# Miniprotein binders against Checkpoint protein hus1 homolog (hus1): the designs that were tried, part 12

Target 1, 271 residues: Checkpoint protein hus1 homolog (hus1), of Dictyostelium discoideum (Social amoeba) (q54nc0)
Amino acid sequence: MKFKAKISKASILLKTVQNIMKIYNECICHITPDKLRFIIQSDFNDGMQVFCEIQRSLIFENFTIESLSDNEIQFQLDLESLRRVLQSATSNGVSDIFTNLTKVRGGPVLHFIIKSGTSGTVIFQDIPIVLLTAQQMAQINEPTLPDPLVHILLPNLKNLQKVIDKMKNISDCLKIMIAMNNRLSFEVETSSGSISTFYSGLDHPQFGDHVLSPDLQATVCVDIKKFAKVLHIHQLKPSEVVLCLYERSIIVHVVLTDIMITYYLPVLIKN

## First folded at step 5 (miniprotein)

Design eb7 (from ea11 with K3D E5R V9F I68W)
Fold by ESMFold2-Fast, scan of step 5:
Structure eb7 (fold): chain B 271 residues (1-271), chain A 80 residues (1-80)
Amino acid sequence: as target 1 above (271 residues)
Amino acid sequence: GEDIRIVIFVSDEEEARRIAEEIRRIAEEYARRHGLEVEVRVEDGTVTIRVRITGDPERVEEFLEELWRRAEEILREGSE
């Protein structure tokens, strides 16, 4: 297997890594001729998943990838280690960053060469990785879900994060309601009462050929701490964030130029 | 346009009335200083607060912070 590239937009990659790390510090990195993917699965059975997809051309120049499995490479990677390498490379002014897959003392590593144009220094850094087989990767699939019960574009994420952070101080369970007539609400309850925040005038994304009736609405409950973690994505200033409700999960689709991040959160079942 | 409504429900009608009166006083003071529009209504143990943001959302942040602090005190027994 061979992988070698120059990292062309390290600051964007750094910001992306910093944001998905808020879910977990370990991920699966999947590199194909067209895309770089980061996949985060819950190691502690909290049911939360993240699928991040970046167009290869945004991040990699002078790109070479060769494998017997359709020129695809996948491995387990510590995101904190990657964050440190990228932060080091971006904090010292303009640097050329090269990466390749190699072996050090018999173990696979993702090797980095950081060449500072300003100071003339060259820094070498290695991140140990765990290579995954094509068969192991084939078992890691993004969920294929039917059309959502309801969907909506989220309001200003920074302002929403403040609201959710306040609600988090009141209850561990967040009730989310979407109505297809441009309404969204969040509620938390205690034995002493409840508090709800209502948003109106929001847009709905267009999904395929099917337009949902404006009379449709759905309500689900999620872990508020998990939902709060997703809202940190406001730091990337996405162009569009879609919230979709399903019977057993919610999905948050985050759209940026040449980057798509999808969060899957389990619905809490109350009887 | 976008409209934000905050609803606080408490089972005790007297408590709801006291909460509404306090929030109304705070809302009147902030509306005077920040030029935003705030309405507070009370019905059957429910306090409805409607905030219409006609300008910069950051200018309503202080009002909302105070409102959330009060809501937390009401809904969380012994919380600080």
Scores: ipSAE 0.388, ipTM 0.746, lowest interface PAE 2.4, mean pLDDT 83

Design eb8 (from ea2 with Y5K R9F E65R R69E)
Fold by ESMFold2-Fast, scan of step 5:
Structure eb8 (fold): chain B 271 residues (1-271), chain A 80 residues (1-80)
Amino acid sequence: as target 1 above (271 residues)
Amino acid sequence: GETVKIIIFVSDEEEARRIAEEIRRIAEEYARRHGLEVEVRVEDGTVYIRVRITGDPERVEEFLRELFERAEEILREGSE
């Protein structure tokens, strides 16, 4: 296998990595001719999953990929290590960042070359990786879901994050209700009372033929700390954030230019 | 706009009235300067608080912070 590229838009990649690593610090990296994908599986983070897709052309220039399996490569890597490399490259002014797949001391690594535009310094960084076979990758699929019970576009994420961060101090369980008449509410409750926040006038996304009756509503409970971690995506200034409720999970779809991030959170079972 | 509702169950009616008066005093301080509508009710030992945010939520952030902090103190179950 062979992979090499020049990393463009390192600041966008850094912000993306910083956001998904709040869920878990290890991921599967999947590189194809068209996309860079980061996948966080449910096995290690209590049922949460993250699927992040970035258009290859946004992140990579002078791109070469060669493999016997349709020119795709996949491996496990530490997101904290990747974040540190990207922070180093972006914090000292303009630099050129090159990456390639190689072997150091018998082990596979993702190699980085950071060339400072001003000082002429060159920094070499290696991230150890674990290569995955095409068969192992074929078992890693984004969940196939039925139509959601209800769905809505989230209100201003920065303001919502502030509210949810305060509600976290009251209960570990967040009750989320969506009504298809443009309403969304969040509630935390204890034996001594409750706090609810209500939003109205929100839009519903259109999913092809999936038009839901305005009389439909659904309520689920999720882990509030996990939901709060998802809301940090406001730092990326997405154009749309869609919340979908299902019987056993919720999905948060984050839409940015050439980047799509989908978070899957398990629903907590009540009494 | 955004609406915040807080419901507090209090077995002592005098304590419920005291809580309601405290919240009303905090609300009056902010209502003059910001886009807020605040209603506080006491009924059968229960305190009902409704806050409507009619302006920019960032401008009322201080009020919401104080309100949530006070609610946390009262609502936190099992704290000694």
Scores: ipSAE 0.538, ipTM 0.837, lowest interface PAE 1.5, mean pLDDT 85

Design fd1 (from fa1 with R30K F39W T46R)
Fold by ESMFold2-Fast, scan of step 5:
Structure fd1 (fold): chain B 271 residues (1-271), chain A 80 residues (1-80)
Amino acid sequence: as target 1 above (271 residues)
Amino acid sequence: SKKVRITIEVEGLSPEEALKLLLEIWKLAKELGVEVYIWVEGNTVRIEIEGDPETVKKALEEIKKLAEKLGLKVEVEIRE
């Protein structure tokens, strides 16, 4: 098994890592000939999941991958370690970053070579990893869900994050309502009152050749702190962010050029 | 006993001002022990306060003071 590449667009990769690590600090990294995937599973973060997919050509050049399993490799990776490597490489001007899979004292590591263009300094860093088998990877599936009850494009994420950050001090439960007539609302309530924020004139995403009736409406309750963590993705300036409500979960689809991030949050069952 | 409901509407707020105003009103309502319902849409904050007449009157007076500090006009509708 062999993997070697030069990291291009390190600032984009850094921002992506900084955002998903707010959910959990460990992930599964899956590298294929055409994609890099970061997967955060539900096991360790109260049922929240993240599936991040990046086109290989966006972040890797001079790319080599070889394995007996269709030239795919997968391993468990500490995102904080990766963040530190990328932040170090991007903070002091222009640097060339090279990475490869190797062994140190018999243990697998993701090796980094950071070459500074300003000082001529070369820094070597290793991140210990845990290799996963193809069979173990086959058990890691993105949830298969039916069509959503309702869906909508979110308003300006930076402004929405500010609102939700204040609402989370009032209640742990965020009530989310989507109406297919271009309306979205967020509510927090206590025994002595409520705060509701309303958005209108929002677009609905197109799901193929089918559209939902404008009379459809659904309401769910989610953990507000989990939802707030998702909204940090505004830092990547996505072109579209889709919110989908299901009976037992919500999905937030984040669409960027050559990057797709999908967040799965459980619906609170006490609703 | 009779409860009084007051509806207060404040328009012309920036998003940041609307957020600050709703938080100050929420805090005030907790301190006064009244029920409070706040709706934010665009540049408008609508507030409904319900409770005994004397407490609701005090809440209205304080909310008017908060709006005055922002240079904003307050529209009030009183219903039993």
Scores: ipSAE 0.641, ipTM 0.879, lowest interface PAE 0.9, mean pLDDT 86

Design fd2 (from fa1 with E35K Y37W T46K)
Fold by ESMFold2-Fast, scan of step 5:
Structure fd2 (fold): chain B 271 residues (1-271), chain A 80 residues (1-80)
Amino acid sequence: as target 1 above (271 residues)
Amino acid sequence: SKKVRITIEVEGLSPEEALKLLLEIWKLARELGVKVWIFVEGNTVKIEIEGDPETVKKALEEIKKLAEKLGLKVEVEIRE
C-alpha cells in the first residue's frame, strides 16, 4: 500500500487534533480518496465516542493513495504525537509539510518532512502506527440511532463553555432540558439547592434528515466534565452546532467548512 | 422556615462579573446553611432562599451588600 501527500492548511488540522484529543489521546485514522477520518472509540472513554470527518481536498495536496482495499488505509494513531509534529511545523513561520507511510526497522510509521522556507532547515519526524485490516475497520461502526427525541442549535459556545465550567464545580451531573418553542436549560443540583440557566429563541438545526415538531420536549442527565470537553470546539468557530437528545445518549454535531465532528455522550441513569 | 425571593438585574455587568456574583451568592448561602435556588435567564437573576428566619435574614442582608457593591438594585419578596 502507498500513501503520500503534501499537507495544506496545517493550522486547521492542528486545531482539529487539539480539540478531539481532549477526549482521548489515541484514535483510528482512516484515509480514503475523499476523506480523512479520526475515530475515538468508546472502550477507554466511559462510553464517549468521536467521529471526525475532513474533506481530503481541504487538508491534502499532491495526494496519492493505493491499496487493494478500494484505496483505503486505516491505522491506530497517537494524537499527541501528531499534535507535536503539526505544532512544530506551524509555530515557527511558513513550512512545506509532506507525509507518507513507510517502514523504519520493519515497523510501519507515518513519516513527516518539514521544509522551512525561512531557515532552509529540513526536519524529519516519524510517528509509529499500528496498521488495521479492512476487516478490522469493518467492525468500527458509527452508532445507528433512531430520530432524536428533540434537537436544537446550541447558543454561543464560548459563553456556554464559561457557564458550564463554573457549574461543574457544583455537581458531576448536568441536567439538560429542551422544551417547547426552542427553549433550552442546563441545571446542576445538590441536596441544598440548584443553579439553572435558561436560553430561549434558539434556532432549529439545518443539518439532518428531519424537521422535528417544535412542541416536543425531553430531559436527560450527562457527565458535566465530558460535556465541558465538547464545548472547547468553540475555538474552531463552527457554523452550526446541533444538540440531539436520545433516551440513552446525547449527540453533538459540529459543522464547519469541509469538516464534521460528531460527539456521542452516554446519558446517566438517576436513582 | 422562612422563604425569600430576590430578583437582580445584571444588565450592566460583563458575563464574567455576572458569573462571579452568582458563585459568591452560592458560596454565601452554603456557608450560612440556607437552601438556595438560582435561576438565570438573560440579564435576570432570580434567587430563592429558605431556612431558619435569623439565617435567612443574614443571607438576604449579605446578598444585598454584594449586589449594591456592584451598583445593582435588588427586589425582594418575603413570605412566611
Scores: ipSAE 0.721, ipTM 0.918, lowest interface PAE 0.6, mean pLDDT 86

Design fd3 (from fa1 with L19F F39Y T46W)
Fold by ESMFold2-Fast, scan of step 5:
Structure fd3 (fold): chain B 271 residues (1-271), chain A 80 residues (1-80)
Amino acid sequence: as target 1 above (271 residues)
Amino acid sequence: SKKVRITIEVEGLSPEEAFKLLLEIWKLARELGVEVYIYVEGNTVWIEIEGDPETVKKALEEIKKLAEKLGLKVEVEIRE
């Protein structure tokens, strides 16, 4: 197999990596002719999952990929190692960043060549990876869920993050209520007190041709620290962030130009 | 048991500043041993305090002081 490319928007890739790394520091990287995917599975992260898809053309130019399995490659990757490479490459002005799949002393690595435009310095960095077979990748599926109980567009994410960061000082459990009449609330409570914050006038995303009744509402409880980690995504300035409530999980769907990130969080108390 | 509702307008504060105030109020109420329920929507904060009369009176006075330090308007409603 063969993979090589020039990384064109390293700062966007860095910010993406920094955000999903908040969830877990190891991921599966899946590269296809059309997309780069980062997948964080639930196995070692207490039920939380992340599926991040980036259009190949956003971050890779001079792109070559060849494999016997439909020109797709997949491997386990340490996100902190990738963050360090990208951070180094984006420091001190503009750098040309090239990457390729190769071997060092018989072991597979993701190789990086960083050419500084300012100093003329060339830096070589290797990240050890674990190659996965097409069969192993076929077992890694994004959950297929029924229609959500309720859904809503989140308010200003930066402001919401600050609110949730304060609320997590009160309780480890965040109660989330969505009503299909454009209302959302967050609550933390103890045996003798609570703090609740209410949002109104929020839009509901349109999923297909069906419309949920305005009388529908649902409430779930999630780990507030996990939810707070998701809100760091405000740094990418997404155009749309959708919150969906299900019986056993919540989904936060983040839409950016050429990037889609979906977070899955387990529900602590069944509705 | 005595119940008091306090309404504070926070239109001059950022969300972070508003919630910092709410955490101070929550902490104060917990230290005094009263029940405290805080509700936020837009620029309006409603606080319901419940406990024995003397403790509720002390909590009310301290909450008013916290709001006054930030130049905020406070309305009080006593509920039986």
Scores: ipSAE 0.776, ipTM 0.934, lowest interface PAE 0.5, mean pLDDT 88

Design fd4 (from fa1 with L23W W26F R30Y T46R)
Fold by ESMFold2-Fast, scan of step 5:
Structure fd4 (fold): chain B 271 residues (1-271), chain A 80 residues (1-80)
Amino acid sequence: as target 1 above (271 residues)
Amino acid sequence: SKKVRITIEVEGLSPEEALKLLWEIFKLAYELGVEVYIFVEGNTVRIEIEGDPETVKKALEEIKKLAEKLGLKVEVEIRE
């Protein structure tokens, strides 16, 4: 197999990596002719999943990919190692970054060549990877879910993050309520009281095959620390962030130009 | 001893002021042993406090001081 490319928009890739690594520091990296995907699975993160999809043309130019499995490659990757490489490359102004798959001491690595435009220095960095077979990759599927109970566009994420960061000092459980009449609320409770924050006038995007009744309402509880980690995505200034509630999970769907990130969080159930 | 519930409404808050106010109030309620229910919507914070009359009076006094420090107008409704 062969993979070689020049990384464009390294700052966008760095911010994406920094955000998803808040969830877990290891991921599956899947490269196809059309897309770069980062996948964090529930097996490694207590029921939480992340599926990040980036249009290949946003991140890679001078792109070559060859494999016997439909020109797709997949491997396990340490996100902190990738973050360090990208941060190093972006710290001293404009740099050309090239990457390829190779072997060092018999082991597969993701190799990087960083050429500084200002100093003329060239830096070589390797990230050890674990190659996955096409059969192993076939077992890694994004959940197929029915239509959500309710859905809503989230309010200003930066402001919401500040609110949730204060609320997480009160309780481990965040109660989320969406009403299809343009309302959203968050609540934390203790034995001595509660804090509730309400939002109105929010939009409901079309989701699935059916339009939901304005009279529908649903409430779920999630781990507040996990939810707070998702909100760091405000750093990427997404155009649209959709929150969907289901009986056993919530989905946060983040839309950016040529990037889509979907977070799956389990609903907390009282035993 | 009979429990008293008071409702305090503070308007015209920036998001930063609302967060500061609700955190200080929650902390105060914990220290005084009163039940507190805080509701935030837009630039408005509604606070409901329930407890014994003397403790609730002390809580109200401290909340008024916090609001005055922020230059905010406070509306109070008392229910026995």
Scores: ipSAE 0.551, ipTM 0.836, lowest interface PAE 1.1, mean pLDDT 85

Design gb1
Fold by ESMFold2-Fast, scan of step 5:
Structure gb1 (fold): chain B 271 residues (1-271), chain A 90 residues (1-90)
Amino acid sequence: as target 1 above (271 residues)
Amino acid sequence: SKKVRITIEVEGLSPEEAKKLLEEIKKLARELGVEVEIKVEGNTVTIEIEGDPETVEKALEEILKLAEKLGLKVEVEVDGKTWRITVFVE
């Protein structure tokens, strides 16, 4: 098995890592000839999942991958370690960053070579990893869901984050309502009062074969702290963010050029 | 654009509660250096605040905190650069 590449767009990769690590500090890294994927599984964070997919050509140049399993490699990776490597590489001007899969003291590592453009300094950094077999990777599947009950494009994420951060101080449960006539609302309640924020004039995502009646609406409750963590993605300035409500979960689809991040959050069900 | 507008409508509050809320909002407006316009129609009080986005956001933040402290229900509606806030008792 062999993997090596030069990392391009290190700042975009750093921002992506910084955002998904707010959900959980450990992930599965899956590298294929076409894509780099970061996966955070539900087992580690009370039902929340993240699937981040990056076009290989955006992040890697001078790319080589060889494996007996369709030239795919997968391993467990500590995101804080990756963040530190990328942060140090980008903090002091332009650097050339190279990465490869190797062994140090008998253990597998993701090796980094950081060559400063400002000085003759070369820094070597290693991140210990846990290699996964093709069989283990086959157990990791992104959920296959039916059509959502309702869906909407979220308003400006930076402004929304401020609103949700204020509501987070009031309650742990966020009530989300989407109406297919371009309306979205958020509500938090306490024993002494409530706060609701209403948005109108929002767009709905365009599905080719999918036309939902404008009379449809649905309401769900989610953990507000988990939802707030998703909104940090505004730092990447996504072109489109779609919120989909389902009976037992919500999905937030974040669309960027050559990057797609999908967050799965469980619905809080009251019995 | 350079300016954002907040309209606050107060409903269902006792005269004492409404008076206290109004005095706190006037105090906040003075502290933040924003202009405020107040209209009274029957049992409804409407307060209008206009300013730059940063200052208006800060004003909204403080108004929401005040309403929570007073045990009031607040509904906020956002449409473009216009924010409509309704404050009332459950």
Scores: ipSAE 0.000, ipTM 0.183, lowest interface PAE 22.0, mean pLDDT 82

Design gb2
Fold by ESMFold2-Fast, scan of step 5:
Structure gb2 (fold): chain B 271 residues (1-271), chain A 90 residues (1-90)
Amino acid sequence: as target 1 above (271 residues)
Amino acid sequence: SKKVRITIEVEGLSPEEAKKLLEEIKKLARELGVEVEIKVEGNTVTIEIEGDPETVEKALEEIWKLARKLGLKVEVEVDGKTWTIVVILK
């Protein structure tokens, strides 16, 4: 097994890691000849899942990967450690960053070499990892969902984050309503009060070859703190953010050039 | 010619491990045909290498590789200018 590369777009990778890390501090990192994936797993009913896919060419150059399993490698990685490495590499200007898989004291590590321009500083950092087999990786699957009940393109995420942050003080449950006539609303209610925010004139994405009737609408409840964590992705300035409602979950699909991030959040069911 | 000073902190190694490290460094110097001066003071090992740039760079790379396998902290000074190499483990 062998992996070695130079990291090109460290600032973009750092922002991606910072946002995903807000969901969970540990992830599965999967590297193939064509892509880098970060996967945060949890039970579909119990918690959030994140599937992040980055085109290899965006972040790795001088790239070498060799394995007996189709030149793919996968391992468990602490995101806080990766964030720290990338933060040190991007602070105080541009650095050359190299990474490779190796062993230290018999344990597998991701090794980083950070060379700071003409300052004369070279930083070596090792992140311990847990290697996964191809069989273990094959069991890690993105949820398969039917067609969504309703879907919509979200409004400006930075402004939406401010709205949701205010609503968190009222209730732990966020009521999300999408109407296929270009409308979206957020509502929180308790015995102490309620707040509703309405949006109109929003677009609907072209979702496969199926067209939903403009008369369709659906409402679900989600954990507002979990939803708020997703909205931090506004820092990456995505071109398109799609919200899809399903009976048991919601999906927030984030589209950037050469990066796709899908968040899965469970719907709250009251028995 | 190029001159490099490498400082390795060996705190955390057993006396046997430290001795093995020094033997391996001396072996590398012989294999590369480069002269090294090694000084041991407490928990610090200082290695001075001087020679042609290509050979010195190869020696530095191999010594760093050895130190990295042991999880050691290394500082490098090149041609009188300090190049700080910091190993952060975790």
Scores: ipSAE 0.000, ipTM 0.287, lowest interface PAE 13.9, mean pLDDT 81

Design gb3
Fold by ESMFold2-Fast, scan of step 5:
Structure gb3 (fold): chain B 271 residues (1-271), chain A 90 residues (1-90)
Amino acid sequence: as target 1 above (271 residues)
Amino acid sequence: SKKVRITIEVEGLSPEEAKKLLEEIKKLARELGVEVEIKVEGNTVTIEIEGDPETVLKALLEIFKLAEKLGLKVEVEVDGKTGKITVFYE
């Protein structure tokens, strides 16, 4: 197998990595001719999953990929190591960043060459990886879910993050209610009382020809600290963020130009 | 005694309405003896309150009643049994 490329939008890749690593610091990296994917599995993080897809053309130029499995390569990768490499490349002015898959002392590594345009300094960095077979990758599937009970477009994420960050000081459990008449609320309860924040006039995403009745509403409970971690994605300034409620999970779909991130969070049992 | 911090954002305000809300909240904070931080950006007012849970809940109720008195599209509901506070943003 062979993989090599020049990284073109290192700052965007760095911000993406910084955000998903708040969930867990190890992921599966999957590179195809069309996409770069980062996958954080539920096995490592109390049932939370992250599927991040980046269009290859946004991040890689001078791109070569060859494998016996439809020119796809997948491996386990430490996100903190990747963050450190990208941080080094972006901290000291304009740099050319090249990456390739190789071996050091018999072990597979993701190799980086960082060439400073200002000083002429060249930095070499290696990240050890664990290669996965096509069969192992075939077992890693994004959940296939039915239509959501209810869905809504989230309000300004930066403002919402501030509200949720303060609410988590009060309770570990966040009640989320969506009503299909353009309403969303968040509630935390204590023995002394409860605090609810209510949003109105929000839009609902369109799913094909399926229109949900405006009389529908649903309420679920989630771990507030997990939900708060998801909201850090506001730093990427997404164009659209969709919240979907299901019986046993919630999904947050984050849409950016050439990047899509989907978070899966388990629903806590009704108490 | 544990302290709590709650942040509330009021959006859709004119600069004049934001200024009025700012001045009234400063007066309320002094009266209730709570620590509040207020940030005004255009037509958005951000209020951060810190204190013991009972005092913070009382301060929130008074702040939202004040916003309603100023003609802002903010609804505050207090449940007499539980002390539940609900805030509506447009």
Scores: ipSAE 0.006, ipTM 0.256, lowest interface PAE 9.7, mean pLDDT 79

Design gb4
Fold by ESMFold2-Fast, scan of step 5:
Structure gb4 (fold): chain B 271 residues (1-271), chain A 90 residues (1-90)
Amino acid sequence: as target 1 above (271 residues)
Amino acid sequence: SKKVRITIEVEGLSPEEAKKLLEEIKKLARELGVEVEIKVEGNTVTIEIEGDPETVEKALWEILKLAKKLGLKVEVEVDGKTYTITVFVD
């Protein structure tokens, strides 16, 4: 197998990596002719999952990929290592960044060549990886969920992050309510009372042919620290962020130009 | 520049409690160095704050804490979007 590319838009890739690594520091990297995917599985994060898809043309140019499995490659990757490489490449002005798959002392690595435009130096960095077979990759599927109980477009994420960060200091459990008449609320309980934040006038996305009654509402509880980590995505300035409530999970679907990130968080069940 | 409008329902407060609330809000504005416009109409107090985003957000959260102590209903409009905050103490 062979993979080689020049990394364009390294700052966007860096911000994406910085955000998903807040969930977990190890991921599956899946490269196809059309897409770069980062996947964080539930086994490592108490049921939380992340599926990030980036259009190949946004972040790779001079791109070559060859494999016996439809020119797709996949491997386990340490996100902190990738963050360090991208951070160093972007910290001191404009650099050309090249990457390829190779082997060092018999072990597979993701190799980087960083050519500084200002200093004339060339830096070589390797990230050890664990190659996955096509059969192993076929077992990694994005969850298929029924139609949501309720859904809504989130308000300004930067403002929401500040609100949730304050609530996070009070309780570990965040109660989320969505009403299909354009309303959203967040609640945390304390020994001395509760704090609720209400939003009104929000929009609802269309989910296929599914139309929900305006009188419908649902409430779930989630881990507030996990939810807070999702909101850091505001740094990428998404055009649309959808929140969907299900009986046993919530989904936060983030839409950017040529990037889609879906977060799956488990619902906390108290009977 | 960031702009927020806070509307507090003061029905259920004594006149002395309402006066104390207004004085605390004015004190917070001075301490944080933000300009606030306060209007009192019937049972509602409307507070408009404009300034740098970080300072305005800090002022907003401190005002919400004051409302929590008194169990008041609060409506907030941030950059043209409205949300309502209900705080209460058991």
Scores: ipSAE 0.000, ipTM 0.173, lowest interface PAE 17.8, mean pLDDT 82

